# VH-VL binders against Methylated protein MJ0556, part 8

Target 1, 173 residues: Methylated protein MJ0556, of Methanocaldococcus jannaschii (q57976)
Amino acid sequence: SKFVKLHLVRTLNKYKELQKIRVKDVMISGDVIITTPEKTIKEIFDEMIKHNISGMPVVDDRGVMIGFITLREIRKYMTSHPYLNVGEVMLKNPPYTTADEDIITAFEKMIESNKKLDQLPVINTKYPEKILGKLEGIIFMEDIIKLLYENIIKELKTLVSFYNHNTEIKIKY
Below, E stands for the ipSAE of ESMFold2; O stands for the ipSAE of OpenDDE; V2 stands for 0.75 times the mean of E and O plus 0.25 times the DockQ between their complexes.

## First folded at step 1 (VH-VL)

Design e05 (framework fv_ecleralimab)
Fold by ESMFold2-Fast, scan of step 1:
Structure e05 (fold): chain C 173 residues (1-173), chain A 122 residues (1-122), chain B 107 residues (1-107)
Amino acid sequence: as target 1 above (173 residues)
Amino acid sequence: EVQLVESGGGLVKPGGSLRLSCAASGFTFSNYWMHWVRQAPGKGLEWVGHIKSKTDGGTTDYAAPVKGRFTISRDDSKNTLYLQMNSLKTEDTAVYYCTTGEWFGDYYMDVWGQGTLVTVSS
Amino acid sequence: SYELTQPLSVSVALGQTARITCSGDNIGSKNVHWYQQKPGQAPVLVIYYDSNRPSGIPERFSGSNSGNTATLTISRAQAGDEADYYCQVWDSSTYVVFGGGTKLTVL
């Protein structure tokens, strides 16, 4: 079928184009909402609710990322110890990506992570004398999912619908 | 050319007192947390205590074995760290190192002095 | 109090890979730093924050940290690597915690 072949080729071409999209093309780099290890988890909880976010990079005075704090982890302590410092609760070795990494690899890091992250910090690893690296941005899972849906899933949905229709016709005729 | 130089070590009797000094040079001393770490002859490294930078509150914390007996202080105008040791015990016999590093939500020590030997014996 | 356990000694042949372990409860959630100490000398930081090398430390030195065990790996071991090695973490209640140290012997 010309229809099936055309859409399969189109899907493969879209996937190839998608593999060329870099983290820097999708990430938020300006005004990233961050925190520091000395703030209390109560302060950060209030800020997360205000901005409707589930995680924040934790940075030092130099802008170097030293950890990542999540709403999931904060909730474990909020009732009993709301004045614990971010540094005591944060994930100290979070998964991370870089500006030049492809979005598929970044997506896989989020999915394969045992930390259940909705976002991934973007760091500059060209500062080898610094912990983890200088924070450059943040990339959200939902932005990657939107690209996957628009470029891959919609095309696949069309192909599956066509296959099911043709299978039905072959059975009836 | 970051350098730490300890001094003040020596022989002291049990129950006695001794004050160690650590002279810092080559970096902005006042911006850094400072630590004392000791090592008994033929034994491992043991953290003694720290003093935070002025901007982080200048507070001190101590290891359980030395709490109430040892006091850490600093003089930022002289780039000098001190360890006042009171009620010394034979188990305090060790080389005492002055150390510093970076605070980023936890601590590592990338600068060490040569150490000064404290011997507590009759 | 939080405790770190290291083997007392490890032997490695010239040019082979040495692995020194540091065990602690859920140590993978902490940042591990490693120090090298030669007789009569002060310790030298060789790995910080699990796997980062300070300037001047050769690429033969690497680190990892997951679960209950952190590992310092020294590839292509040289005679000059013979030393005592200490792991270290930060703990909010006990502050700086060192392992007991491992003597590396290069045969």
Scores: ipSAE 0.000, ipTM 0.467, lowest interface PAE 16.7, mean pLDDT 84

Design e06 (framework fv_ecleralimab)
Fold by ESMFold2-Fast, scan of step 1:
Structure e06 (fold): chain C 173 residues (1-173), chain A 122 residues (1-122), chain B 107 residues (1-107)
Amino acid sequence: as target 1 above (173 residues)
Amino acid sequence: EVQLVESGGGLVKPGGSLRLSCAASGFTFSDYYMHWVRQAPGKGLEWVGHIKSYTDGGTTDYAAPVKGRFTISRDDSKNTLYLQMNSLKTEDTAVYYCTTDLSYEYGSFDYWGQGTLVTVSS
Amino acid sequence: SYELTQPLSVSVALGQTARITCSGDNIGSKSVHWYQQKPGQAPVLVIYDDSDRPSGIPERFSGSNSGNTATLTISRAQAGDEADYYCQVWDSSTAVVFGGGTKLTVL
């Protein structure tokens, strides 16, 4: 029981440590793959395949994010209208996160999104009246999942293994 | 090349008025927030106020010491920012800088003008 | 209202590392920007968003920000680094806030 209590405390502490991890600690901030509203969906489809990504921020000529485009949206039009501009197809009010938000909240935004996002744009929302902001980076769901697995799932597996072992030890002949 | 050039500074008596201008070039002026920052002789930097881009409503905000006395405006057709200063006090004596944040949402000031000196004394 | 505190002055020997602090309540949750101002000149942005350098700023300039303290670090200090340094944040309730400034002297 003491062993179980120690591992429960450790699991809770690991979760608390995960809650301290900010988006800025995990995000990609250099060489973010972006696009602009005047490019065609065919051009960016080729870019997404090349870089093995399912979405990218749409920025204007000042680097302000004005939307987000995903393979899901592109696939609706690619066969019939590959010449459509990114600005015509993009999500104008995409889900987003900020550098100082915790990774659990960012992960929940991805999971709850009806747009099936594998990533979130990271923007500066220091100006609360602005709908979209300056692009600071991008955070991928796979990177958050790896952290969750390593810090939470591994500890839970240890507890389950101990529970099974302890139960077997208690069996009396 | 981004350039900001302030003008209109000078000597004025307490209770007087003065209007500063800032001529901007080298960027799409209408898309950016514009700020006034001042610095009293031998003292630190102090934010005066800003005016938002037209797309964000073109509204203004001011620091407490100047609120009700100073008015910020812009003329996007002329790429010019203005600061109308009324009911001037000796404490308003400072070099006034025109600044902008071309990184947009970051709140940093990428570009500064040379400044224009306003002296309020009897 | 939100307030930033800097030391009035910092001295550093030529070639050594200078550290200039900027203290504010929970400043680690804000983006900190740093400006260099030489006598008779307008300020120049040297660090933005806590740790990023604008084009043209030497790698000797670096920044950090956590908890209640942000720090501007100038390694291998040069005579030309002598200046006043200001930290700055955006606060949603008070807008733009500057620190009081720190005079860096290179001995």
Scores: ipSAE 0.000, ipTM 0.471, lowest interface PAE 17.2, mean pLDDT 83

Design e07 (framework fv_ecleralimab)
Fold by ESMFold2-Fast, scan of step 1:
Structure e07 (fold): chain C 173 residues (1-173), chain A 126 residues (1-126), chain B 107 residues (1-107)
Amino acid sequence: as target 1 above (173 residues)
Amino acid sequence: EVQLVESGGGLVKPGGSLRLSCAASGFTFSNAWMHWVRQAPGKGLEWVGHIKSKTDGGTTDYAAPVKGRFTISRDDSKNTLYLQMNSLKTEDTAVYYCARDYTYVEGSGYTYFDYWGQGTLVTVSS
Amino acid sequence: SYELTQPLSVSVALGQTARITCSGDNIGSKNVHWYQQKPGQAPVLVIYRDSNRPSGIPERFSGSNSGNTATLTISRAQAGDEADYYCQVWDSSTDVVFGGGTKLTVL
């Protein structure tokens, strides 16, 4: 089928275009909502609700990301110990990405993480003296999903629809 | 637009005291780290100290030459930064600038000064 | 105690390229920022994080930072570029550190 071949080629070409998209093209670099280790988890819980986010980078006074705090970790302690500091609850070895990494690899890091993050911090690792690296931004899973939907899922839906209504793809023996 | 306006400078005798103010406008002052930087006549820039935002702990740090004599404070309700200078010495003679630290938007440690006030002159002389 | 070293003065002919250096131990691992100060005026940020220009700063201004030396480069120098230039870093042991400043003279 010429139709099936054409749409397969289009899907492959769109996937190759997606592989060219870098984290820096999609990330939020200004107005990044961050926190510091001395804040209380109660304060940060209120901030997450206010900004409709489920996680934020934890940054020290050097501009270095030292951890990541999630709504899931906060909820473990909120009822019993709402005044625990962020530094006591945060993930000390969070997954991260860099500005030049492709969005597919960044997405895979989010999905394969045992913490199942909705977002990933973007850090600058080019300076070896900077532990964990300085925070450059944040990339959200929803923004990557929108790109995947527009470029891949729509084409796949068209191919699946064609297959379900066309006997040319079915070999009878 | 961002504006920083210093006031309170003047002539004071050694051992005296002065309080400088820096009125901030055009940004969310309560989220910003604020610094004082001074410059002696004909000399270079010298960091005096800083105060972190309340959300970052509100802590202060000072350069060695002024530690124990100078106190930095802020009044977020008035969008004003202060420098209380006690036990002034002739070597404290300088133009004093308040400066905004960009950390409030990108992270607490990206320390560079995107906006400066016009400066206020403090002269310590007998 | 961390310290930054700059040349006291640099001269450049109108239309030529000026280079102002800022030396510090392993400065390439730090973010270097540059300020321009004209007589009687407050400093103005001209380069931040090694090589980035704030809006309103001409493309003639560029920066680099590697090893032990950071450099501010001013191409096609103009009379209005005559000023004192200061480099600045943040260090955990000393907080904010400024270089001694370089007076740029445009001939």
Scores: ipSAE 0.005, ipTM 0.478, lowest interface PAE 13.7, mean pLDDT 83

Design e08 (framework fv_ecleralimab; at its last look DockQ between E and O 0.05; V2 from the best seeds 0.00; counts 0 for: pae E 12.0 > 2, placed apart)
Fold by ESMFold2-Fast, scan of step 1:
Structure e08 (fold): chain C 173 residues (1-173), chain A 122 residues (1-122), chain B 107 residues (1-107)
Amino acid sequence: as target 1 above (173 residues)
Amino acid sequence: EVQLVESGGGLVKPGGSLRLSCAASGFTFSNAYMHWVRQAPGKGLEWVGHIKSKTEGGTTDYAAPVKGRFTISRDDSKNTLYLQMNSLKTEDTAVYYCTRGYWSRYGDFDYWGQGTLVTVSS
Amino acid sequence: SYELTQPLSVSVALGQTARITCSGDNIGDKYVHWYQQKPGQAPVLVIYQDSKRPSGIPERFSGSNSGNTATLTISRAQAGDEADYYCQAWDSSTDVVFGGGTKLTVL
């Protein structure tokens, strides 16, 4: 069908453009809420609740990210040990991305992670498989989902609607 | 602020043993990678080995010349790093420095102790 | 085994610029750190992660690292800069390598 072909071509072209988008084009580089390893988990729990955030990079005095702390990890200890320091609870080797990585790869890191992260820290490092780099920003899952929705999902919804209305093809086909 | 103080050096005969200690203060010791680096008289710096932070499992790695003879350990409750040296050779004669690795692997050695001299001689 | 090569000695005139090199295969893909050691003293970190200076180290000290060569540059050399200089990198997560050291003489 002409209609199906037009929308498939449009979807493929949008996907090609989406693949060119890099983390640096989407990330937040200013006003990143961070913490340090010496703060207590009670202090940052209060901050997370106040700012409605679920995680933050743990950064040292050189601006290097040394870990990542999540509300999920904090909740495990808050009732029993609220005065543990961030350095004792943080993820030392969290998932992370770099400014030049594409957003699809960054998104896959988030969804394939067993840490259930809503965001990825963005670091500058010579060892991309190891955390050792200056924190440059943060990229949120919701910002990537918005781009996927605008570029792919809306177009696919149109195609699926057309298919369901105009065909009786069985699932096995 | 940060201080590292080595002790335990001295004279020992070939085949003997010696244990070095490094007392750390001014930082959260349990979060730090700790290293031993040695320097033979009039020679350059040579890495001996490291012990990872508590948060990274506290595992150890050693340079080939000392592997199997030296053991690095830490006592985070006492903020103390140790180097157990067994089957000492004359080639092990050196000033032994305790150094702090910057937070994680691949980091620099940002603080050094003053060193302790180990002399292996008959 | 991975090796870092430094010249044995470098001489510089007072007030001039000294350059100390550290050569290693694809060293530009690694972070290089530099240490200064004066006779009878422990080493002191002067440059970390290729080009960054610790607090208290004069701006006359700078570093670069690209390809097969890292360089420590000391501009406006002073008598107090006379020392041995060592470069250092990680070959792997379990192996630390030091250069052989360079004696800087300020004439």
Scores: ipSAE 0.151, ipTM 0.659, lowest interface PAE 4.1, mean pLDDT 86
Fold by OpenDDE, look of step 4:
Structure e08 (fold): chain C 173 residues (1-173), chain A 122 residues (1-122), chain B 107 residues (1-107)
Amino acid sequence: as target 1 above (173 residues)
Amino acid sequence: EVQLVESGGGLVKPGGSLRLSCAASGFTFSNAYMHWVRQAPGKGLEWVGHIKSKTEGGTTDYAAPVKGRFTISRDDSKNTLYLQMNSLKTEDTAVYYCTRGYWSRYGDFDYWGQGTLVTVSS
Amino acid sequence: SYELTQPLSVSVALGQTARITCSGDNIGDKYVHWYQQKPGQAPVLVIYQDSKRPSGIPERFSGSNSGNTATLTISRAQAGDEADYYCQAWDSSTDVVFGGGTKLTVL
């Protein structure tokens, strides 16, 4: 039907537009919760609980990210070794994104990660293949999901509603 | 305060061997990228090689002129960096500096030792 | 092999601005670091990652990097700025690379 075709085209266009949104447009900068490698996992655990986050970039004195610590990793050691340093437990090669990367790609990185990350550090670097670089922000999965919901999922709901209505009419008559 | 102190330099004949040491303090040595840089008398700086931290594999790389002859190693328990120099040549004559690479091999050398002089002469 | 090219010497009048260039293919895509070396002393980092200053380095020192040229700029040159300056970068073909060095003379 004309209706279905129209909404499919809209959905495709919306998806294309989402691909144009860069991480820098969605990321949080300036207020990123970070830690240092010298902190204990106990301290970081408390901070994660307090801020309701599941991960935290690990940075040095210049703000260069040197790792990423997750709640999952902390939980592995928290009971037996609560005073381990973050540097000993952190991921040494965590997934990351850059400011110019599109949000769909960033989202895919999160989903494909075996680390179950709900956020990615945003690294400013001339060497995008390397994780080490200046931390300039963090992008949360939730923010990307909201954009997906508002632009794609709602459109799909409209299509489903139309389909169900037409199927019911066909059954009745 | 970060300190790097080189030692072991001296006079050696061509074909000889020498081992340099660099004592590090004031930072977590085991986490650091470490480099050797040399400077021939009246000449510019020349990178010799580096060694990564153990957590990053502890691997080494060398400049072409010294590859196969020089070996970089580290003892994290002693906070010491080493440069084993074998089959020394006259062109190896230089002040040898121990340096800390900041965050990776792509980074800057933020701290330098005062250097130790190696003279290769007949 | 990747090479960094610096002028052999640069002269600047006291109080004036000195510019030392470091040329390399697509050097703008690399981080460039700068070192100052005075006679009989070890090198000192004065600029890292193109334009960042370490603690203790005067604001007179600045850096830029674009295209095929990185530049160290020393404004309001002082007698104490007379030294050799070296640029440094990394390349996959040679690993760490230094420029040939530039002797800065303050007149």
Scores: ipSAE 0.442, ipTM 0.803, lowest interface PAE 1.3, mean pLDDT 91
Fold by ESMFold2, look of step 2:
Structure e08 (fold): chain C 173 residues (1-173), chain A 122 residues (1-122), chain B 107 residues (1-107)
Amino acid sequence: as target 1 above (173 residues)
Amino acid sequence: EVQLVESGGGLVKPGGSLRLSCAASGFTFSNAYMHWVRQAPGKGLEWVGHIKSKTEGGTTDYAAPVKGRFTISRDDSKNTLYLQMNSLKTEDTAVYYCTRGYWSRYGDFDYWGQGTLVTVSS
Amino acid sequence: SYELTQPLSVSVALGQTARITCSGDNIGDKYVHWYQQKPGQAPVLVIYQDSKRPSGIPERFSGSNSGNTATLTISRAQAGDEADYYCQAWDSSTDVVFGGGTKLTVL
């Protein structure tokens, strides 16, 4: 059907456009909520609750990323040792993305690397080669999912609705 | 390029004092944690202490053998790190290195000066 | 206070792989850095944060850190790799701590 072909082409075109969206087009920069390795996990827990977030980049005073800390790490020690430093419990080799990376690849890093990641630090790896990189922002899984919904899932629902209207076989979605 | 140049080493008698300087260039000195590390002749590396950047409070910390005798300071307007050594002992004889670190104690020392020799002997 | 222990010396045949260990209680929970020092010269950083190489350090240099042991590995050892090697970590009781150093001899 002409209708089906039109919506398949439209869906493919929207997916190709989604592949062109870069991390820097979606990331949050400026007021990124960060921490330092010298803060206590109690302080960080309070900040996470206040801002309703589940993780923070750990940086030095030049903005260089040195780790990442999540609520999962904090929960291990909060009741027994709330005074531990962030640097003692942080992820030393966290996953990351870059500003020029496409959002599909960033989304895959979130899913494949660790099921607990709902965000990914965005770093500039061209900052001194021996250092992990300068923090440039944060990209959230929720923001990528919203783009996927608006560009792909809506079109798929339209195709399923058309399929159900033109066949006796029903597809639930 | 990053450069660190120590000066002020020499011969001093036990109980004496000496002040070392480290001239820095090629980076934003005021943002850096600066460290002193020493090496006795034929021996290994030993951390002496550090000073934080001014924005992190500019505070100092020292290894136990030198606490109360050594003082680290910095002059950000001159890009210069200092080590004041008082009540010197023969075991303080070493080459003293100026080195750059991160504001975090979890970091490495990525640039080192060539060192200045301090000899404490009767 | 926290201590890091290194073997006093390690020998390796030219072209072979050298491994230099750095032992400490729960060192795997710390960042470990490695320095090369040739006679009469300042130390040079060769591995940082357990396993990362600074720009200009050959890929023959690698590092690992788990449990109570960090290891510097030098594959395809060359005569120019002869030097003293120091590991370094940070501890709350001692602040910066260096290992005692390991003299690498390439035969």
Scores: ipSAE 0.006, ipTM 0.567, lowest interface PAE 10.4, mean pLDDT 85
ESMFold2 (binder alone), look of step 2: mean pLDDT 91; pTM 0.934
OpenDDE, look of step 2: ipSAE 0.302; ipTM 0.762
ESMFold2, look of step 4: ipSAE 0.005; ipTM 0.545
ESMFold2 (binder alone), look of step 4: mean pLDDT 91; pTM 0.920

Design e09 (framework fv_ecleralimab)
Fold by ESMFold2-Fast, scan of step 1:
Parts: structure tokens; sequence; C-alpha cells
Structure e09 (fold): chain C 173 residues (1-173), chain A 123 residues (1-123), chain B 107 residues (1-107)
């Protein structure tokens, strides 16, 4: 079918364009909600709820990221020790991305993390062998998922609907 | 690849002065924080002071025992770090190491060390 | 001022596991680095940021840091591991702080 052929080509072309999208094109920069190691996890928990976020970069006085604190890690201690400092609970070796990395690789870092991250810090890494650097922004999994939905999933859904309508054979399950 | 070579150590009398140099190679010196760490004979390591990279303001900080007597400076055109030691005391007797973290934006660890230069303060 | 405490000496038999501790108030909130120093030589970084190994350091070396104690663990100890070991942190009030050092003897 001409319809199927055109939509398959369109879907492949959209995926190719999606692979060209860099973290810097999608990330939030400026006014990134951050914290410091001396804050309490209760204070940060309240702030996360207020801003509807599940994680924050932890930075020093120079703006260098030294860790990442998540709502998931905070929940482990909140009931028993709400006044523990962020520095005591934070992930010291968090996964991170850079401005020039592609969004698919960034997405894979989030889903492959055993920490179930909803976001990644974006850092300036002049020295790629080092883990942490100056904070440049944050990228959310939701924003990447929205791009995948609009460019790939929605198009495939249309193709499947057309296929099902124009076939005489139906799948039993 | 990364090399740090200290020089200028020697014997000096109490109250005297001495200037140490550290020649650096194999990394972008101007981007690195440079430190002096000393070790008295048979004793442990003690941080003396540091000088930040030009990008981070080029400021200096010193350990309490040497503040006001020692001055750290750098010449990025020559890839050289200096330690000017004034009003030397017998307790300043130590091997002085030049150290750096050339590949890190984070403060804390000392990735590379020179072999050290011995300073003996004795009457 | 912030202080780090290490045992003066630790002994380990060939092929066994050595553990060297570094104690400090709430050290788990700090990043701990470990150095190996052999007689007449400069220190060598063996662990940085609690548990990371520099290139060239054997996997037998590992680190941990929680609460008030950081630990350097050397598994399958070799004669060549005999050295002084120093822990080190950065503290906002004191700057760079070293432990007193631990002499590891491999029997």
Amino acid sequence: as target 1 above (173 residues)
Amino acid sequence: EVQLVESGGGLVKPGGSLRLSCAASGFTFSDAWMHWVRQAPGKGLEWVGHIKSKTDGGTTDYAAPVKGRFTISRDDSKNTLYLQMNSLKTEDTAVYYCTTSPYDYLWGEFDYWGQGTLVTVSS
Amino acid sequence: SYELTQPLSVSVALGQTARITCSGDNIGSKNVHWYQQKPGQAPVLVIYYDSNRPSGIPERFSGSNSGNTATLTISRAQAGDEADYYCQVWDSSTAYVFGGGTKLTVL
C-alpha cells in the first residue's frame, strides 16, 4: 500500500531527525531548582512537593555539581530522620548528561539507572573522564517521552489503525 | 605524561627566606588548581596552601600555621608554581610537594604529585 | 577544626584482606580520597571520591564511606602493598584535611 509505504518512510525520517536532537535543545537552563549539602532532607522534600519535581542537583558555592538528591532517596529516611543533611543522603556518583549528547542516549541513561530517575543533570565536562562539573541545566524524562510520542508512537498508532481497518484477518488476542 | 618537578629546597636558618618552584608539563596548567603539601621527617601529610586557576579567580588560601609567612603564586606563561617562604621556623622543616588536579573542576583530591624538595630549617 | 583519625598500623597476611579506617564527624557527607606512600616516594592516589579507582590501580583496592567512618579495603594483599596510607577530605572551615596515616605491614 502507498499509504503504508509513505507513513513508514515518514516515521523513519522522523526518527532520524529525533536522533539529531541534542540535550541542549530540550533541557531547562536558568532557574534550575538546586540545593546544597547543608540543607535538611525535610526542607528539600517540602521544596520538591511545592515545585512538583522528584530530584535536584546538589551544588557547591561555585556552582559545581557534587551530587544529586532524589525524592526516592529522601523517602528512605524521612519518617525516622527528617533532619539529615542533603550531603548525607545524596547520590554522590549520579548519572549525568552533557549539552551536546543526543536525547536518546540521555533517555537510555535514565531508564538503565537502577535509581529510577525522572531527570538528569546537564553538566559542563571539559574533562570527560571526570564524573561531575559545572551545572548547565536539567533534562526531564517527560520532555523526551513527549517527543517520542509525537514523532514515533503517534505515527505508528495511525499506521496500526489503518492496517487493522483494511485487513480481513484479525489477531485472536 | 603529567609531570611536576619541584626545585629550590635547601638548608636555611630560622627567620630566613626561601623560594620553591614547581615546573609543570603534560596538562593545561592555566586551568588547574595548584597546591603545596608538606611532610615533616617521619610525619604525615599536611596541606600548606593552594592557588586557584585563572578561570576560578586566581585566589590563594593557606593553612593556619603558614598564613602571613608564605605566599603562593603562579606564572601561567611558564607553567610554573611558586612558594615564597618567609620567617621560616624549625617546624617548617619538611619535604614540600607540588600537587594538582588538572582534570577536575571539583576541589578535594590530589591527582598528581611531584617527587618533592627538602627544606631544612636549622640553626 | 575538622580532624581525621586513622589507626597507626594494620597488619595483613599475604592473600588476605586488609581494612584501613578513617574516622571523622559525619565523614559520610564528605568525599574521601586515599593515598599510598612508599618510603622515599611521593604519595599516589589510589581511591578518589569514596570508591573510584584511578587508571592503573588494581581492582583489589576499593573504598566505602558512610556515617562517621570511611574504609579502604585491599583484598588479596601483596608484598608490594606495604606502605603508609592516608585518607583526605575537603572541609569548608578547615580546607584540606589529611588523616595521620596508617602503616600497612604485609606479613
Scores: ipSAE 0.005, ipTM 0.494, lowest interface PAE 14.4, mean pLDDT 83

Design e10 (framework fv_ecleralimab)
Fold by ESMFold2-Fast, scan of step 1:
Formats: structure tokens, C-alpha cells, sequence
Structure e10 (fold): chain C 173 residues (1-173), chain A 124 residues (1-124), chain B 107 residues (1-107)
């Protein structure tokens, strides 16, 4: 059917356009909620609850990211050692992304991470030093999911609805 | 390539002074906490002290046996770490290593790179 | 003052598994690092934060830490693994503490 063909072509074209979207087009670059290694995990736990976030970049005075602290790591120690410093608990080699990386690759980094991240720090790795880099922003998994829903899932729902109302949507492969 | 090269070791009499240097290359020296670790001949490793980066106040801490006698400093413009040793004792005889804290701020203090060491002998 | 205790020596047959222990009060609440030192050379970090390996360290090296004992495990031991091994922790009152070192001999 022409209906099925039109919606399939539209879905494929929307996926191609999604692959062109860069992290910088979606990330939060202003008012990023950050912390420093000297603060206690209790202070940071309270801030995460207040702001409804599950992770924060850990930065130095120059704005260079030195680690990433998550609710998952904090919860390991909160009941026994609430006054441990952020620097003692943080992920020292967290997954990260850059402003020019595509959002699908960034999403895959979050999903495939064994640390179960809900967000990724966005850093500038321009200089050839074995250090993390200057913090440029943060990208949230839920913002990527919203883009996937609007562009792919909604279109697929339309195709599935057509299939359920008649048997013409049959694919040989 | 990360390199740390110590210098300034030698023979000194009890009560004397020596200044050790550690020249760093291959990384952004000013971003890392740096440590001095010593090893007496045929003995184990013993921590001497550390200095944090300027971003973390450039604060220093020392092992009890050297506190008040040794001073750690850094010159980030020259990528150099220093250990000023005063009132030296025979017990201070050791190879002195310069070591880098694993990341900008590890919080747990693993040392990922070490220099070759410089021998300090305190004897009359 | 906080102290770490290691056995003076451990022997392992070529291709077998060596286990080197590091004992300390509530050491499981601390992060343990392990160093390999060969004669006339500077120490090399082989395990950090209990069980993580630096780049370039073979998978044969692994670590664990619980209760009062941390363990460095070297599987499929090779002649080149002969060295002194040191454990290390950070303690807020004593600062950096090293174990006394264990000499590993590969038979």
C-alpha cells in the first residue's frame, strides 16, 4: 500500500535526520549543576534530591572536569560514611561525550555503561593531554528519549495502528 | 610520555640539609598532586609527604617522622617539585622517589607514575 | 597509627595462581592499591581502587578487598612476575600507608 510506503520512507528519513543532530544541539551548557571534590557526599546527596538529578560533574577551580559523582555510588556509602568527600567516591574515568558527537552515539554510551548513567558530561578534549577536559555542558538521557519518541516511535505507532486495522502491512524481510 | 626525573641526592652529614628536585614532563604538571616516597636500602616503601595543586590550595601534608624538618614545594612554571630536607638523621638514608597522584584529585592516592629515584646518604 | 601487614614471601609454580594478602583493621572500608617493584627499578602500579587495572596491566592481575583482608591475585604466573609487591591505602590520620612488602618467587 501507498500509505505503508509513505510512512516507512518518512520513518527512515527521520532517522537519518536524527543521526545529524549533535550533542551541542541538545545539551545544557548554562547553569550546569556541578560539584567539587572537597564537598561531602551527604551535601551532594541533598542537592541531587533537591534538583531531581542522579549525577553531577566534579570540577576544579578552572572548570576542568576531574570526575563524575552518581547517586548509585553515593548510596553505597551514605548510611555508613555520609561525610566521605566527593573525591573519594566519584567515578574517576567516567564515560563522556563532546559537543560534536551525534546524539545516538551519546545515548549508546549511557545505555551500554556498566555505571547506569542517566546523563553524560560534555567536555572539550581539544588538547592532546591525558586528562578529562574542560566542562562544556551536560546531556540528559531523557532529552534524547524525547527526540526518539517524537521522530521514530510516534511514526511507528501510526504504522502499527494501520497494520492492526487491516492485514496489508506485510514485510517479506 | 610521562616522565619524572629526580636530582639533588648525595652524601650529607647528620644535622645537614639537602634539596631534591623532580623535573616533570609529558603532562600538565600544575593539575596534579605530587608525592615524595622513600625507600631505605633493603627496606620497604615509606611515604614522605605530598603537595596538592594550586586549584586545591597547594596544601601540604607530611609523615610524622619528617614533619617539621622537611618542606615540599612546587614551581608549576618550571614543572618542578622540590623537597627541602633539614636536620637530616641517619634514619633518613634512602632512595627518594617523586610520584604522581593518579588523576587531578584521586581522593584515594594511587601513584601511577614514579621517577627513577635519587639516593640520599646521611652518614658521618 | 594505621598499619598494613603482608607476608614476607610467597612462592608459586610457573602457570599457577599466586595470592598475596594485605591485612589491616577494617581495610575493606578503604581503597587498596598494589605496586610491583623489581630490583633496581621504581614501583609500578598494577591494581588501584581494590580491583581496577591501569592500562597495560594484564588481566592475570586482579584484586579484592573485604573485611580485614585485601588480596592481590596473579593467575597463570610467569617468570617475569618475580618481584616485591606492596599494598597501599590512604588513612585520614596517618595519610599514605604501605604494607611491608611481599617477595614473590616463581618456581
Amino acid sequence: as target 1 above (173 residues)
Amino acid sequence: EVQLVESGGGLVKPGGSLRLSCAASGFTFGDYAMHWVRQAPGKGLEWVGHIRSKAYGGTTDYAAPVKGRFTISRDDSKNTLYLQMNSLKTEDTAVYYCARDFEYYSGTYPFDYWGQGTLVTVSS
Amino acid sequence: SYELTQPLSVSVALGQTARITCSGDNIGSKSVHWYQQKPGQAPVLVIYDDSDRPSGIPERFSGSNSGNTATLTISRAQAGDEADYYCQVWDSSTYVVFGGGTKLTVL
Scores: ipSAE 0.000, ipTM 0.477, lowest interface PAE 16.1, mean pLDDT 84

